# VH-VL binders against Protein RcaC (rcaC): the designs that were tried, part 40

Target 1, 117 residues: Protein RcaC (rcaC), of Microchaete diplosiphon (Fremyella diplosiphon) (q01473r527to643)
Amino acid sequence: KVMILDDDQDWLRTLPTLLKPWGFKVTTLADPQQFWTVLQAVTPDALVLDVNMPQINGFELCQLLRSDPHWQRLPVLFLSVLTDPTTQNQAFAVGGDDYLCKPVKGVELANRILRRL
Short names: E, the ipSAE of ESMFold2; O, the ipSAE of OpenDDE; V2, 0.75 times the mean of E and O plus 0.25 times the DockQ between their complexes.

## First folded at step 18 (VH-VL; framework fv_ifabotuzumab)

Design y2 (from x5 with light chain Y91D; at its last look DockQ between E and O 0.93; V2 from the best seeds 0.00; counts 0 for: pae E 3.2 > 2)
Fold by ESMFold2, look of step 18:
Structure y2 (fold): chain C 117 residues (1-117), chain A 120 residues (1-120), chain B 107 residues (1-107)
Amino acid sequence: as target 1 above (117 residues)
Amino acid sequence: QVQLVQSGAEVKKPGASVKVSCKASGYTFTGYYMNWVRQAPGQGLEWMGDINPNYGGTNYDEKFEGRVTMTRDTSISTAYMELSRLRSDDTAVYYCAREGYWTPDAFDIWGQGTTVTVSS
Amino acid sequence: DIQMTQSPSFLSASVGDRVTITCRASQGIRNYLAWYQQKPEKAPKRLIYAASSLQSGVPSRFSGSGSGTEFTLTISSLQPEDFATYYCLQDYSYPYTFGQGTKLEIK
């Protein structure tokens, strides 16, 4: 199971299609306010997380996950339009397991998710 | 129009390194992955790895891991492949090839190839 | 790694013949299969992508079929310009792998 949180509706429509050939069960979420409710309902095996979102950024969510005894081991892969090395280093500093930039081809995203499962 | 132009032929001694360039034109360089493929004389095609030029992320075939480095310079729309600790069986034509983000498109545009000869 | 096995390695045929080349994957790759044509001293040219999609500008005598583990490239009526080496490529899983090639020669 893979959960994807990204506020870009076009990208949320694209990501399940990119991952479908590798048989992932994908749950998408656009609204970070629903994050904990959907996370607990889905209990995903990995999370793909955008960095820039309204109200809370993905780095803050990752920090919260790492502080939660139930979720602290959940694989988190960031997928972002931001390409600078400082942002990439911050992703790992907050406990992220991987960082990829948009756009990404499906084989690469699938490979990176599988490495973390 | 859309084209990939590679650097010229190279002759190297065993143990040296080679860096092949691949200059893109006619399209948005950061909108496509760049792949490197080689072909030894009279033999088939061998994928070496790819790079996402937007941020520089790479994936290498394990066969070349530790000897290959793929980079790019987005300001001049150019990808690079460097192969170190050359040996005679690295003699080949090295191609760059463009790949879209939507699979399964595979490689639609290829460079003309760069002949690298590793002589004893 | 996914191994791609082409059959035959060499094929001799006459102009006008129907020619088939097969490519077998060591595990399922869905439709992530492309076919390339390569003439001497030239870069490969994509003929087919996604197993069966014909690239724009490629003659309709070329067709691809298959899914999963077994794939076929067909040339329905061989032309003089079709004598070349043909490769399949899987782009389903890293590392990407080519078949060993099929050299199509004049009988």
Scores: ipSAE 0.410, ipTM 0.833, lowest interface PAE 3.2, mean pLDDT 90
Fold by OpenDDE, look of step 18:
Structure y2 (fold): chain C 117 residues (1-117), chain A 120 residues (1-120), chain B 107 residues (1-107)
Amino acid sequence: as target 1 above (117 residues)
Amino acid sequence: QVQLVQSGAEVKKPGASVKVSCKASGYTFTGYYMNWVRQAPGQGLEWMGDINPNYGGTNYDEKFEGRVTMTRDTSISTAYMELSRLRSDDTAVYYCAREGYWTPDAFDIWGQGTTVTVSS
Amino acid sequence: DIQMTQSPSFLSASVGDRVTITCRASQGIRNYLAWYQQKPEKAPKRLIYAASSLQSGVPSRFSGSGSGTEFTLTISSLQPEDFATYYCLQDYSYPYTFGQGTKLEIK
């Protein structure tokens, strides 16, 4: 099970299809305000997280996950349009397990997710 | 026209390193992955790895892990493949090949190939 | 790793013949299979991608079929320029892997 949080509706429509060939059960979420509710309900094996989102960004959410005893070890993969090294480094600094950029091949995203499971 | 142009032939000694370049033109360089494939004389094709030019993320065949480094310079639409600790069985023609992000697509455009000869 | 096995490794045929090359994957790869043609001292050329999609500019006598673990490349009527080496490629899983190749020679 993979949960994807991204405020971009186009990516939320694309990513499940992108990952389908590799057998992932994908749950998408556009509203960061519902993150914890959906997280608790879905209990994903991995989280694909956007960086730039309204009110709370992906880095902040990742830090919260890392401070939570229940979700501290949840694999978090950032998927963002931001390609600069500073952002990439920040992703790892906050506890992200991986960082990928949009657009991304399904096989690469799938492979990166599987590595963390 | 879409085109990949690779650097010229190389002759190296065992233990040395080689860096092959692949310059893209006619398309948005960052819009496609760049793959590297080699072919030893009289042998088949062997995938080495790929790079996402957007952020430089790479995927290597484990066979080459630790010896291969794929990079890119987006300012000049050029991808690089460096292979270190060369040995005689690294003698081959090395190809770059682009791959779309929406798969399955595989490699639609290839460079002309770069002959790398490793000999004492 | 996913192993790709082509059959046959060598094939002799005549102009006008119907030719079929098979590629078998060691595990399911859906339709993530491409076919390439390579002539001596030239880079490979993509003929088919996604198992059955014909590359733009490739003659219609070339066709690909299959899904899962078994795939075929068919040349309906062999032309003189078709004598070459053919490779299948799976791009379903890293590392990408090629078949060992099929050398199509003139009989």
Scores: ipSAE 0.885, ipTM 0.952, lowest interface PAE 0.5, mean pLDDT 96
ESMFold2 (binder alone), look of step 18: mean pLDDT 94; pTM 0.958

Design y3 (from x5 with light chain S93R; at its last look DockQ between E and O 0.94; V2 from the best seeds 0.00; counts 0 for: pae E 3.0 > 2)
Fold by ESMFold2, look of step 18:
Structure y3 (fold): chain C 117 residues (1-117), chain A 120 residues (1-120), chain B 107 residues (1-107)
Amino acid sequence: as target 1 above (117 residues)
Amino acid sequence: QVQLVQSGAEVKKPGASVKVSCKASGYTFTGYYMNWVRQAPGQGLEWMGDINPNYGGTNYDEKFEGRVTMTRDTSISTAYMELSRLRSDDTAVYYCAREGYWTPDAFDIWGQGTTVTVSS
Amino acid sequence: DIQMTQSPSFLSASVGDRVTITCRASQGIRNYLAWYQQKPEKAPKRLIYAASSLQSGVPSRFSGSGSGTEFTLTISSLQPEDFATYYCLQYYRYPYTFGQGTKLEIK
């Protein structure tokens, strides 16, 4: 199972299709305020997380996950339009497992997720 | 008019390094992955790795891990492959090849190849 | 890693012949299979992608078929310019891997 949180509807539509050839079961979420409810219901094996979202950013969510005893080991991969090295380094500093930039080919995204499972 | 033009042939001694360039033209450089493939004399094709030129993320074949570095300079639409600690079985023609991200197209455009000879 | 095995490794044929080249993957790769033609001292040229899609500008005598683990490249009527080495490529999983090649020569 893979859960994707991204407020961009085009990416939420694209990512499940991009991953389907590799057999992932994908749950998408656009609203970060529903994050904990959906996370608990789905119990994903990995999380793909956007950085910039309204109300809360992905770095904050990752920090909260790492401080929670139930979720502190959940693989977190960031997928973002931001290409600067400072943002990439911050992703690892908050406990993210990987950082990729949009656009991304399906084989790369699938391979990166599989490495974390 | 889409083309990839590579740097010229190189002769190196064992233990040295080589850096091959691949200049893209006729398309949006950051919209495609760049792959590197080599071919030893009389042998088949061997994939070495790729780079997403948009942010510089790379994926290498384990065989070359620790010896290969792939980079790019987006201001001049150029990708680079550097191979260090060269040995005689690294003698090959090295190709760059373009790959799209949306459809399963594989490599559609190749550079002309760069011959690297490693000899004492 | 996914191993790609081509057969035959060497093929001798005459102009006008129908030839087939087979590529077998050690694991399922769906349709993520391409065929390349390479002439001496030249970069490879893509003939087929997605197992069966013909590259624009490639003559219709070339065709590809198969899915999963077994794939075939067919040349329906061999022409003088078709004598070359042919490679399959899987691009389903890293590392990408090529078949060992099939050298097609004049009988």
Scores: ipSAE 0.427, ipTM 0.845, lowest interface PAE 3.0, mean pLDDT 90
Fold by OpenDDE, look of step 18:
Parts: C-alpha cells; sequence; structure tokens
Structure y3 (fold): chain C 117 residues (1-117), chain A 120 residues (1-120), chain B 107 residues (1-107)
C-alpha cells in the first residue's frame, strides 16, 4: 500500500497509473489538512510526498511523522519538481528516505519504493 | 536530428579510472533518462545504470555499485559515466542510450559507442 | 535479477526465410520487452518496444509478440540486410537485463 500526497491533481491522476504495472495499491490525497486522518485509515507501507503544498509543506509534514512514535519509521519518498541540490539535501535532513524529481519513470519510482519496504 | 555523440576511445591501465561523455542534441536533454550499456569484445550487451538528468538521480546495477558514477551537465546537455578501479574485464565498448519518462519504450537512440581498453 | 534466456544463440537461414527468435524471462515482465538489432561495429538499433510495437522506420517484416514470460521476434521474410545479432531487453525491473543474443547468419 502506497499513499501519495500531492496538491497537484494532474500528478494524483498520473501516479496511480504510473505505478499500476508494479502492483501497488495506491491511495491519493490532495489536501494536506486531511493527511493524518487518511494516514491512520489507510496505514500505508510507504508515503510519496510532494514538497510544495499549501499551508504545510512536505518537509514539515515529514518532520511531524518522524516525531510520531507510530509513524517515525514510515518510509517517506519525496517527489518534487524542485531539482536543486539544497532542496534535495533538505529532504534527507528532515528524515526523508529518498528524493525523486518530476517527471519520474515508473520503474524508478516503483524500485525506490520497493527498496524501502 | 536527435543524436548522442560520445567521447573518443580510451586506453587505461588496471586500477585507473575512465570517464566517458555523451552529448545529446536535437531534443530536450532533461526530457529523457540516460542509460549506459557496455559490450565486451565478442560478448553481449550489459546494462550498467541510468540517470535522471533533471536532478541527477541514478540507478546502478549492483555489479557496478561503488565503481560507477553517472553524472550530467545540463548546461551542455552532456551525460558522463565514470568507471574506477578498472580491470581487464572492463575492456568494452560503452554506449549511452536515452529512455523516455512516461512511456517505457526502452532505448530508442544510442550513442556511437566509446571503446575503453584496459591493459597493462 | 530477471534473467532473459534467448534462443537460439545461433541461427543460419537464407534470404526469404521466416525466422523466429525467442526470449524467455525468469519472471513476469508484462510487455516491458524490447528487441534490438546490432550489426558489427555499430550501436544497437531498436526494432520493437513494448513487446509488439514496431519502431518507426523499421520494415514491417519485423514483428514482436508475447507477454509475461515468453516473447518472440519474427522476421517474416529475411532480407540480406537482416543478417545481424539480435538482443531482447527487459526493462520491467532494475537491473535491466539483456538476452545473451542471437547471431543470425547466412546459410
Amino acid sequence: as target 1 above (117 residues)
Amino acid sequence: QVQLVQSGAEVKKPGASVKVSCKASGYTFTGYYMNWVRQAPGQGLEWMGDINPNYGGTNYDEKFEGRVTMTRDTSISTAYMELSRLRSDDTAVYYCAREGYWTPDAFDIWGQGTTVTVSS
Amino acid sequence: DIQMTQSPSFLSASVGDRVTITCRASQGIRNYLAWYQQKPEKAPKRLIYAASSLQSGVPSRFSGSGSGTEFTLTISSLQPEDFATYYCLQYYRYPYTFGQGTKLEIK
């Protein structure tokens, strides 16, 4: 089970299709305000997280996950349009397990997820 | 026209490093992954790894992990493959080949190949 | 790793012959299979991708079929320029892996 949080509806439509060949059960969420509710309901094996989102960015959310006893070990993979090294380093600094950039090849995203499971 | 042009032949001694370049033209460099494939003399094709030119993310065959480094310079649409701690069985023709993001169509465009010879 | 077993390794045929090359994957790869043609001292050339999609510019005598674990490349009527080495490639999982190749020689 993979949960994807991204405020971009186009990516939320694309990513499940992109991961379909590899048999992932994907749950998508566009509203960060509902993150914890959906997280607790879905209990995913991995989280694909966008960085730039309204109200709360992906880095802040990752830090919250890492501080939570129940979710501190959840694999978090960032998927972002930001390509600069500083952002990439920040992703790991906040506890992200991986960082990928949009657009992404399906086999790579799938492989990166599987490596963390 | 879409084209990948690789650097010239290399002759190296065991233990040395080699860095092969692959310059892309005729298309948006960051719009495709760049793969590296090698072929020893008289042998088959062997995938080494790929790189996403957008941010430099790489995927290597475990066989080469620790010895291979794939990089890119987007300003000149050039991908690089460096192989270190060379040994005689690294002697091969090294190819770069592009691969699209969305449709997994494998490698549609190849470089002309770079011959790397490792000998004492 | 996914192993690709290509057969035969060597094939002798004549112009006009129908030729079939087989590639078997050690596990399911859906349709993530490509066929390449390579001539001496040249880079490989993509013939087929997605198991059965013909590369633009490739003659229609080439065709690919199969899904899952067994795939075939067929040349309906061999032409002189078709004598070369052929490789299958799976790109379903990392690491990508090639078949060992089939050298098609003139009889």
Scores: ipSAE 0.896, ipTM 0.955, lowest interface PAE 0.5, mean pLDDT 96
ESMFold2 (binder alone), look of step 18: mean pLDDT 93; pTM 0.958

Design y4 (from x5 with heavy chain N54R; at its last look DockQ between E and O 0.80; V2 from the best seeds 0.00; counts 0 for: pae E 3.1 > 2)
Fold by OpenDDE, look of step 18:
Structure y4 (fold): chain C 117 residues (1-117), chain A 120 residues (1-120), chain B 107 residues (1-107)
Amino acid sequence: as target 1 above (117 residues)
Amino acid sequence: QVQLVQSGAEVKKPGASVKVSCKASGYTFTGYYMNWVRQAPGQGLEWMGDINPRYGGTNYDEKFEGRVTMTRDTSISTAYMELSRLRSDDTAVYYCAREGYWTPDAFDIWGQGTTVTVSS
Amino acid sequence: DIQMTQSPSFLSASVGDRVTITCRASQGIRNYLAWYQQKPEKAPKRLIYAASSLQSGVPSRFSGSGSGTEFTLTISSLQPEDFATYYCLQYYSYPYTFGQGTKLEIK
């Protein structure tokens, strides 16, 4: 089970299809305010987070996860349009397990997720 | 017309490095991954790795990890493959080949190949 | 890694013959399988992708079939220009891997 949080609904629509060949059960979420509710309901094996989102960014959410005894070990992969090294370094500094840039091949995203499971 | 044009033949000594270029034209360079495949004389095809030209991310076959470096210059739509610590069994024709992001259609366009000869 | 076993390695046939080349994957690769044709001193040319999709411009005598672990490339009626080496490629997972190739020679 993979949960993906991204405020870009057009992007979210492509992801389930993109990851389908690898047998992932993908849950997409566009509203960060629903993050914890959906997280607790889905209990994913891995989380894919966007960085730039309204209200709260992906780095902040990752920090919250890492401080939570129940979710501190959840694999978190960042998937973002941001490409600067500073942002990428920050992703790992907050506890992210990987960082990918949009767009990405399905095989690449799938392999990166599988490596963390 | 979509085209990949590679640099010319190279002759290297063992221990040296070689850097092959692949210039793309006729399409948006950053819209496709660039793969590198080599073929030793009389042998089959061997995938080496790929690069996302838009962001520079790479995936290498572990066989080449530590010896291969794939880069790109988006300003001139050119991908590069550098192989270091060359040995005789690196003698081969090296190809670049593009691959789309979204569709499972593998390599549709190939460069003409670059012959790299490693000999003492 | 996913191993691709291609058979036969060598095949002799005559013009007009029906030719079939098989590729077996060591594990399921869905339809992430492509077929390439290579002539001497030339770059490979994509014939089939997604296991059964025919490349634009490729003659209809070429066809691909299969899914999962068993795949076949078929040439319904061999033409003189079809004598070449053929390779299958899996691109389902990294590292991408090719079959060892099938050299199709004139009988």
Scores: ipSAE 0.182, ipTM 0.779, lowest interface PAE 2.4, mean pLDDT 93
Fold by ESMFold2, look of step 18:
Structure y4 (fold): chain C 117 residues (1-117), chain A 120 residues (1-120), chain B 107 residues (1-107)
Amino acid sequence: as target 1 above (117 residues)
Amino acid sequence: QVQLVQSGAEVKKPGASVKVSCKASGYTFTGYYMNWVRQAPGQGLEWMGDINPRYGGTNYDEKFEGRVTMTRDTSISTAYMELSRLRSDDTAVYYCAREGYWTPDAFDIWGQGTTVTVSS
Amino acid sequence: DIQMTQSPSFLSASVGDRVTITCRASQGIRNYLAWYQQKPEKAPKRLIYAASSLQSGVPSRFSGSGSGTEFTLTISSLQPEDFATYYCLQYYSYPYTFGQGTKLEIK
């Protein structure tokens, strides 16, 4: 099971199709205010998380996950348009397991998710 | 107009390193992955790895890990492959090849190849 | 790693012949298979991607079929320019792997 939180509708439509050939069950979410409700309902094996979202920063969500004994080991992969080294360093500093930049090919995203599982 | 132009042939001694360049033109360089494939004389094609040129993330075939480094310079639309601790069995033609993101179409555009000869 | 096995390794044929080259994957790769043509001292040229999709500009005498583990490249009527080496590529799983090649020669 993979959960994806990203406010970009084009990307949310694309990602399930990109991952389907590798057998992932994908749950998408555009509204970060529903993050915790959906997370608890889905109980995913990995989370793909955008950095820049309205209302909630993806780094802040990752920090909260790492502070929660229930979710502290959940693999978190960031998928973002941001390419600068400072942002990438921050992703790992907040406890992210991987950082990928959009656009990404399906085999790479699938491989990165599988290696974290 | 889409084109990949590689650097010229190289002759190296065992133990040295080689850095091959691949300059892209006619398309948005950061919109496609760049792959490196080699072919030893009289042999088949061997995938070495790829790079996402937007941020520099790489994936290497395990047999080259530790010896290969793939990089890029987006300001001049150029990808690089460096292979260190060269051996005689690294003698090959090295190709760069473009690959799309959304609809993985395999490699549609190839560079002309760079011959690397490793001899004493 | 997914092993790709091509058959035959070499083939001798005449202009006008129908030629079939097969490629077998050691694991299922869905339709993530491409076919390449390579002439001496030239870079490979993509013929087919996604197992059966013909590259723009490639003659319709080339066709691809198959899914999962068994794949076929067919040339319906050989032309003089078709004598080359042919490779399949799986791009379903890292590392990407090529078949060993099929050399198509003049009979």
Scores: ipSAE 0.431, ipTM 0.839, lowest interface PAE 3.1, mean pLDDT 90
ESMFold2 (binder alone), look of step 18: mean pLDDT 93; pTM 0.958

Design y5 (from x5 with heavy chain D61E; at its last fold request DockQ between E and O 0.92; V2 from the best seeds 0.00; counts 0 for: pae E 3.1 > 2)
Fold by OpenDDE, fold request of step 21:
Formats: sequence, C-alpha cells, structure tokens
Structure y5 (fold): chain C 117 residues (1-117), chain A 120 residues (1-120), chain B 107 residues (1-107)
Amino acid sequence: as target 1 above (117 residues)
Amino acid sequence: QVQLVQSGAEVKKPGASVKVSCKASGYTFTGYYMNWVRQAPGQGLEWMGDINPNYGGTNYEEKFEGRVTMTRDTSISTAYMELSRLRSDDTAVYYCAREGYWTPDAFDIWGQGTTVTVSS
Amino acid sequence: DIQMTQSPSFLSASVGDRVTITCRASQGIRNYLAWYQQKPEKAPKRLIYAASSLQSGVPSRFSGSGSGTEFTLTISSLQPEDFATYYCLQYYSYPYTFGQGTKLEIK
C-alpha cells in the first residue's frame, strides 16, 4: 500500500496508473489537511510526498511523521519538481528516505519504493 | 537528427579511473534518462546504471556501486560515466543509451560506444 | 535480480526461414521487455519494445510476443541483413538485465 500526497491533480491522476504495473495499491490525497485522517485509515507501507503544497509543505509534514512514535519509521519518498541540490539535501535532513524529481520514470519510483519495504 | 556522441577510446592502467562522456543532440537532454551499458570483448551486454538528468538522481547496478559515478552537465547536454579502481576485466566497450520517462520504451538511441582498455 | 534466460545461444538459418528466439524471465516482468539487434562493432539497435511494439523503421518481418515470463522474437522471413546477435532486455526492475544473446548465423 502506497499513499501519495500531492496538491497537483494531474499527478494524482498519473501516478496510480504509473505504478500499476508493479501491483501497488495506491491511495491519493490532494488536501494536506486530511493527511493524518487518511494516513490512519489507510496505514500505508510507504508515502510519496510532494514538497510544495499549500498550508503545509512536505518537509514539515515529514518532520511531524518522524516525531510520531507510530509513524517515525514510515518510508517517505519525496517527489518534487524542485531539482536544486539544497532542496534535495533538505529532504534527507528532515528524515526523508529518498528524493525523486518530476517527471519520474515508473520503474524508478517503483524500485525506490520497493527498496524501502 | 537525434544522436548520442561519446568520447574517444581510452587506455588505462589498473587502479586508474576513466571518465566517458556522452553528448546528446537533436532532443531535449533532460527529457530522457541516460543509461550506461558495457560489453566486454566477445561477451554480452551489461547494464551499469542510469541517471535522471533533471536532478542527477542515479540508479547503479550493485556490482559497480562505490566504483561508478554517473553525472551530467545540462548546459551542454552531456552525461558522464566515471569508473574508478579499474581492473583488467573492466576492459569493454561502454555505451550510453537514452530511455524515456512515460512509456516502457527501454533504450531507443545509443551512443557509438567508447572502448576502454585496462592493461598493465 | 531478474535473470533473463535466452535461447538458443546459437542459431543457424537460411534466407527465407522463419526463426524464433525466446527469453524467459525468472519472475514476472509484465511487458517490460525489449529486443535488440547488434552487428559486429556496432551499437545495439532496438527492434521491439514493450514486448510487442515494433520500433519505427524496423521491417514488419520482426515481431515480438509474450507477457509475464515468456517472450519471443520472431523473424517471419529471414533476410541477409538479419544475421546478427540478438538480445532481450528486461527493464521492469533494477538492475536491468539482458539475456545472454543469440547469435544468428547463416547456414
């Protein structure tokens, strides 16, 4: 089970299809305000997280996960349009397990997720 | 015309490093992953890894981890593959090959290959 | 890793023959399989991708079939220029892996 949080509806439509060949059960979420509710309901094995989102960015959300005893070990993979090294380093600094850029090749995203499961 | 042009043949001593370049033209460099594949004399094809030119993310074959470094310079649409601590069994023709993002395309365009010879 | 077992390793045939090369994957790879042709001292050339999609510019006598773990490359009527070495490639999972190759020689 993979949960994807991204405020971009186009990516939320694309990513489940992209990951389908690898048998993932994908749950998509566009609203970060519903993150914890959906997270607890779905209990995903991995989280694909956008960085730039309204209200709360992906890095802040990852830090919250890492501070939560129940979710601190949840694999978090960032998927972002940001390509600069500083942002990439920040992703790992906040506790992200991986960082990928949009657009992404399906096999890469799938492989990176599977390595964390 | 879409093409990948690689750097020239290299002759190295064991323990040295080699850096092969692959210059892309005729298409948007960042629109495709760049793969590296090698072929020892008289042998089959061996995948080494790939790089996403957008941000430099790499995926290496475990066999080469710690010894291979794939990079890119987007300003000149060029990918690089550096292999260190060379040994005789690294003697091979090294190819770059592009791969698309969205469809299961595999490698549609290849460089002409770079011969790397490692000998004492 | 996914192992690709290609067969046969060597094949002798005549012009006009129908030839078939097979690749078996050690696990399911859906349709993430490509076929390449390589001639001496040349880079490989993609013939088939996505198991059955013909590369633009490749003659229609080449075809690919299969899904899951069993795949085949077929040349319906062998032409003189088709004598070469052929490789299958799985790109379903890292690391990408090739079959060991099939050298198609003239009988």
Scores: ipSAE 0.926, ipTM 0.962, lowest interface PAE 0.5, mean pLDDT 96
Fold by ESMFold2, look of step 18:
Structure y5 (fold): chain C 117 residues (1-117), chain A 120 residues (1-120), chain B 107 residues (1-107)
Amino acid sequence: as target 1 above (117 residues)
Amino acid sequence: QVQLVQSGAEVKKPGASVKVSCKASGYTFTGYYMNWVRQAPGQGLEWMGDINPNYGGTNYEEKFEGRVTMTRDTSISTAYMELSRLRSDDTAVYYCAREGYWTPDAFDIWGQGTTVTVSS
Amino acid sequence: DIQMTQSPSFLSASVGDRVTITCRASQGIRNYLAWYQQKPEKAPKRLIYAASSLQSGVPSRFSGSGSGTEFTLTISSLQPEDFATYYCLQYYSYPYTFGQGTKLEIK
């Protein structure tokens, strides 16, 4: 099971299709205010997380996950339009397991998720 | 016209490094992955790795891990592959090849190849 | 890693012949299979991608078929320019792997 949180509707439409050839069960979410409710309902094996979102950014969510005894081991992969090395370093500093940039080919995203499972 | 133009042939001694360049033209450089493939004399094709030129993320074949570095300079639309600690069985033609993001299309455009000879 | 096994490794044929080359994957790769033609001292050229999609500008005598683990490249009527080495490539999972090649020779 993979959960994807991204406020960009075009990417939320694309990512499930991109991962389908590798057999992932994908739950998408656009609204970060619903993040904790959906997370608890789905109990995913990995999280794909955008960085820039309204009200809370992905780095803040990752820090909260790492502070939560129930979720602190959940694999978190960031998928972002931000290409600068400083942002990538921040992703690992907050406890992210991987960082990829949009656009991404399906085989790379699938491989990165599988390496964390 | 879409094309990939590689740097010229190299002769190296064992233990040295080589850095091959691949300059893209006729398309948006950051819109495609760049792959590196080599072919030893009389042998088949061997995938070495790829780079997403948008941010520099790489994936390397395990046998090259620790010896290969793939980079790019987006300001001049150029990808690079550097192979270190060269040995005689690294003698090969090295190709760059582009790959799209969204369709299962593999490598559609290849560079002309760069011959690297490793000899004493 | 997914191993790709081509057969035959060598093939001798005449102009006008129908030729088939097979490629078998050690695991399912869906349709993530491409065919390349390579002539001496030249870069490979893509003939087929997605198992059966013909590259623009490639003659219609070339065709690809298969899915999963078994794939074929067919040349319906050989031309003099078709004598070359042919490779399959799987691009379904890392590392990408090529078949060992099929050298197609005259007569």
Scores: ipSAE 0.518, ipTM 0.864, lowest interface PAE 2.5, mean pLDDT 91
ESMFold2 (binder alone), look of step 18: mean pLDDT 94; pTM 0.957
OpenDDE, look of step 18: ipSAE 0.879; ipTM 0.949
ESMFold2, fold request of step 21: ipSAE 0.410, 0.407, 0.428; ipTM 0.835, 0.835, 0.842
ESMFold2 (binder alone), fold request of step 21: mean pLDDT 93, 93, 93; pTM 0.955, 0.956, 0.956
OpenDDE, fold request of step 21: ipSAE 0.924, 0.923; ipTM 0.961, 0.961

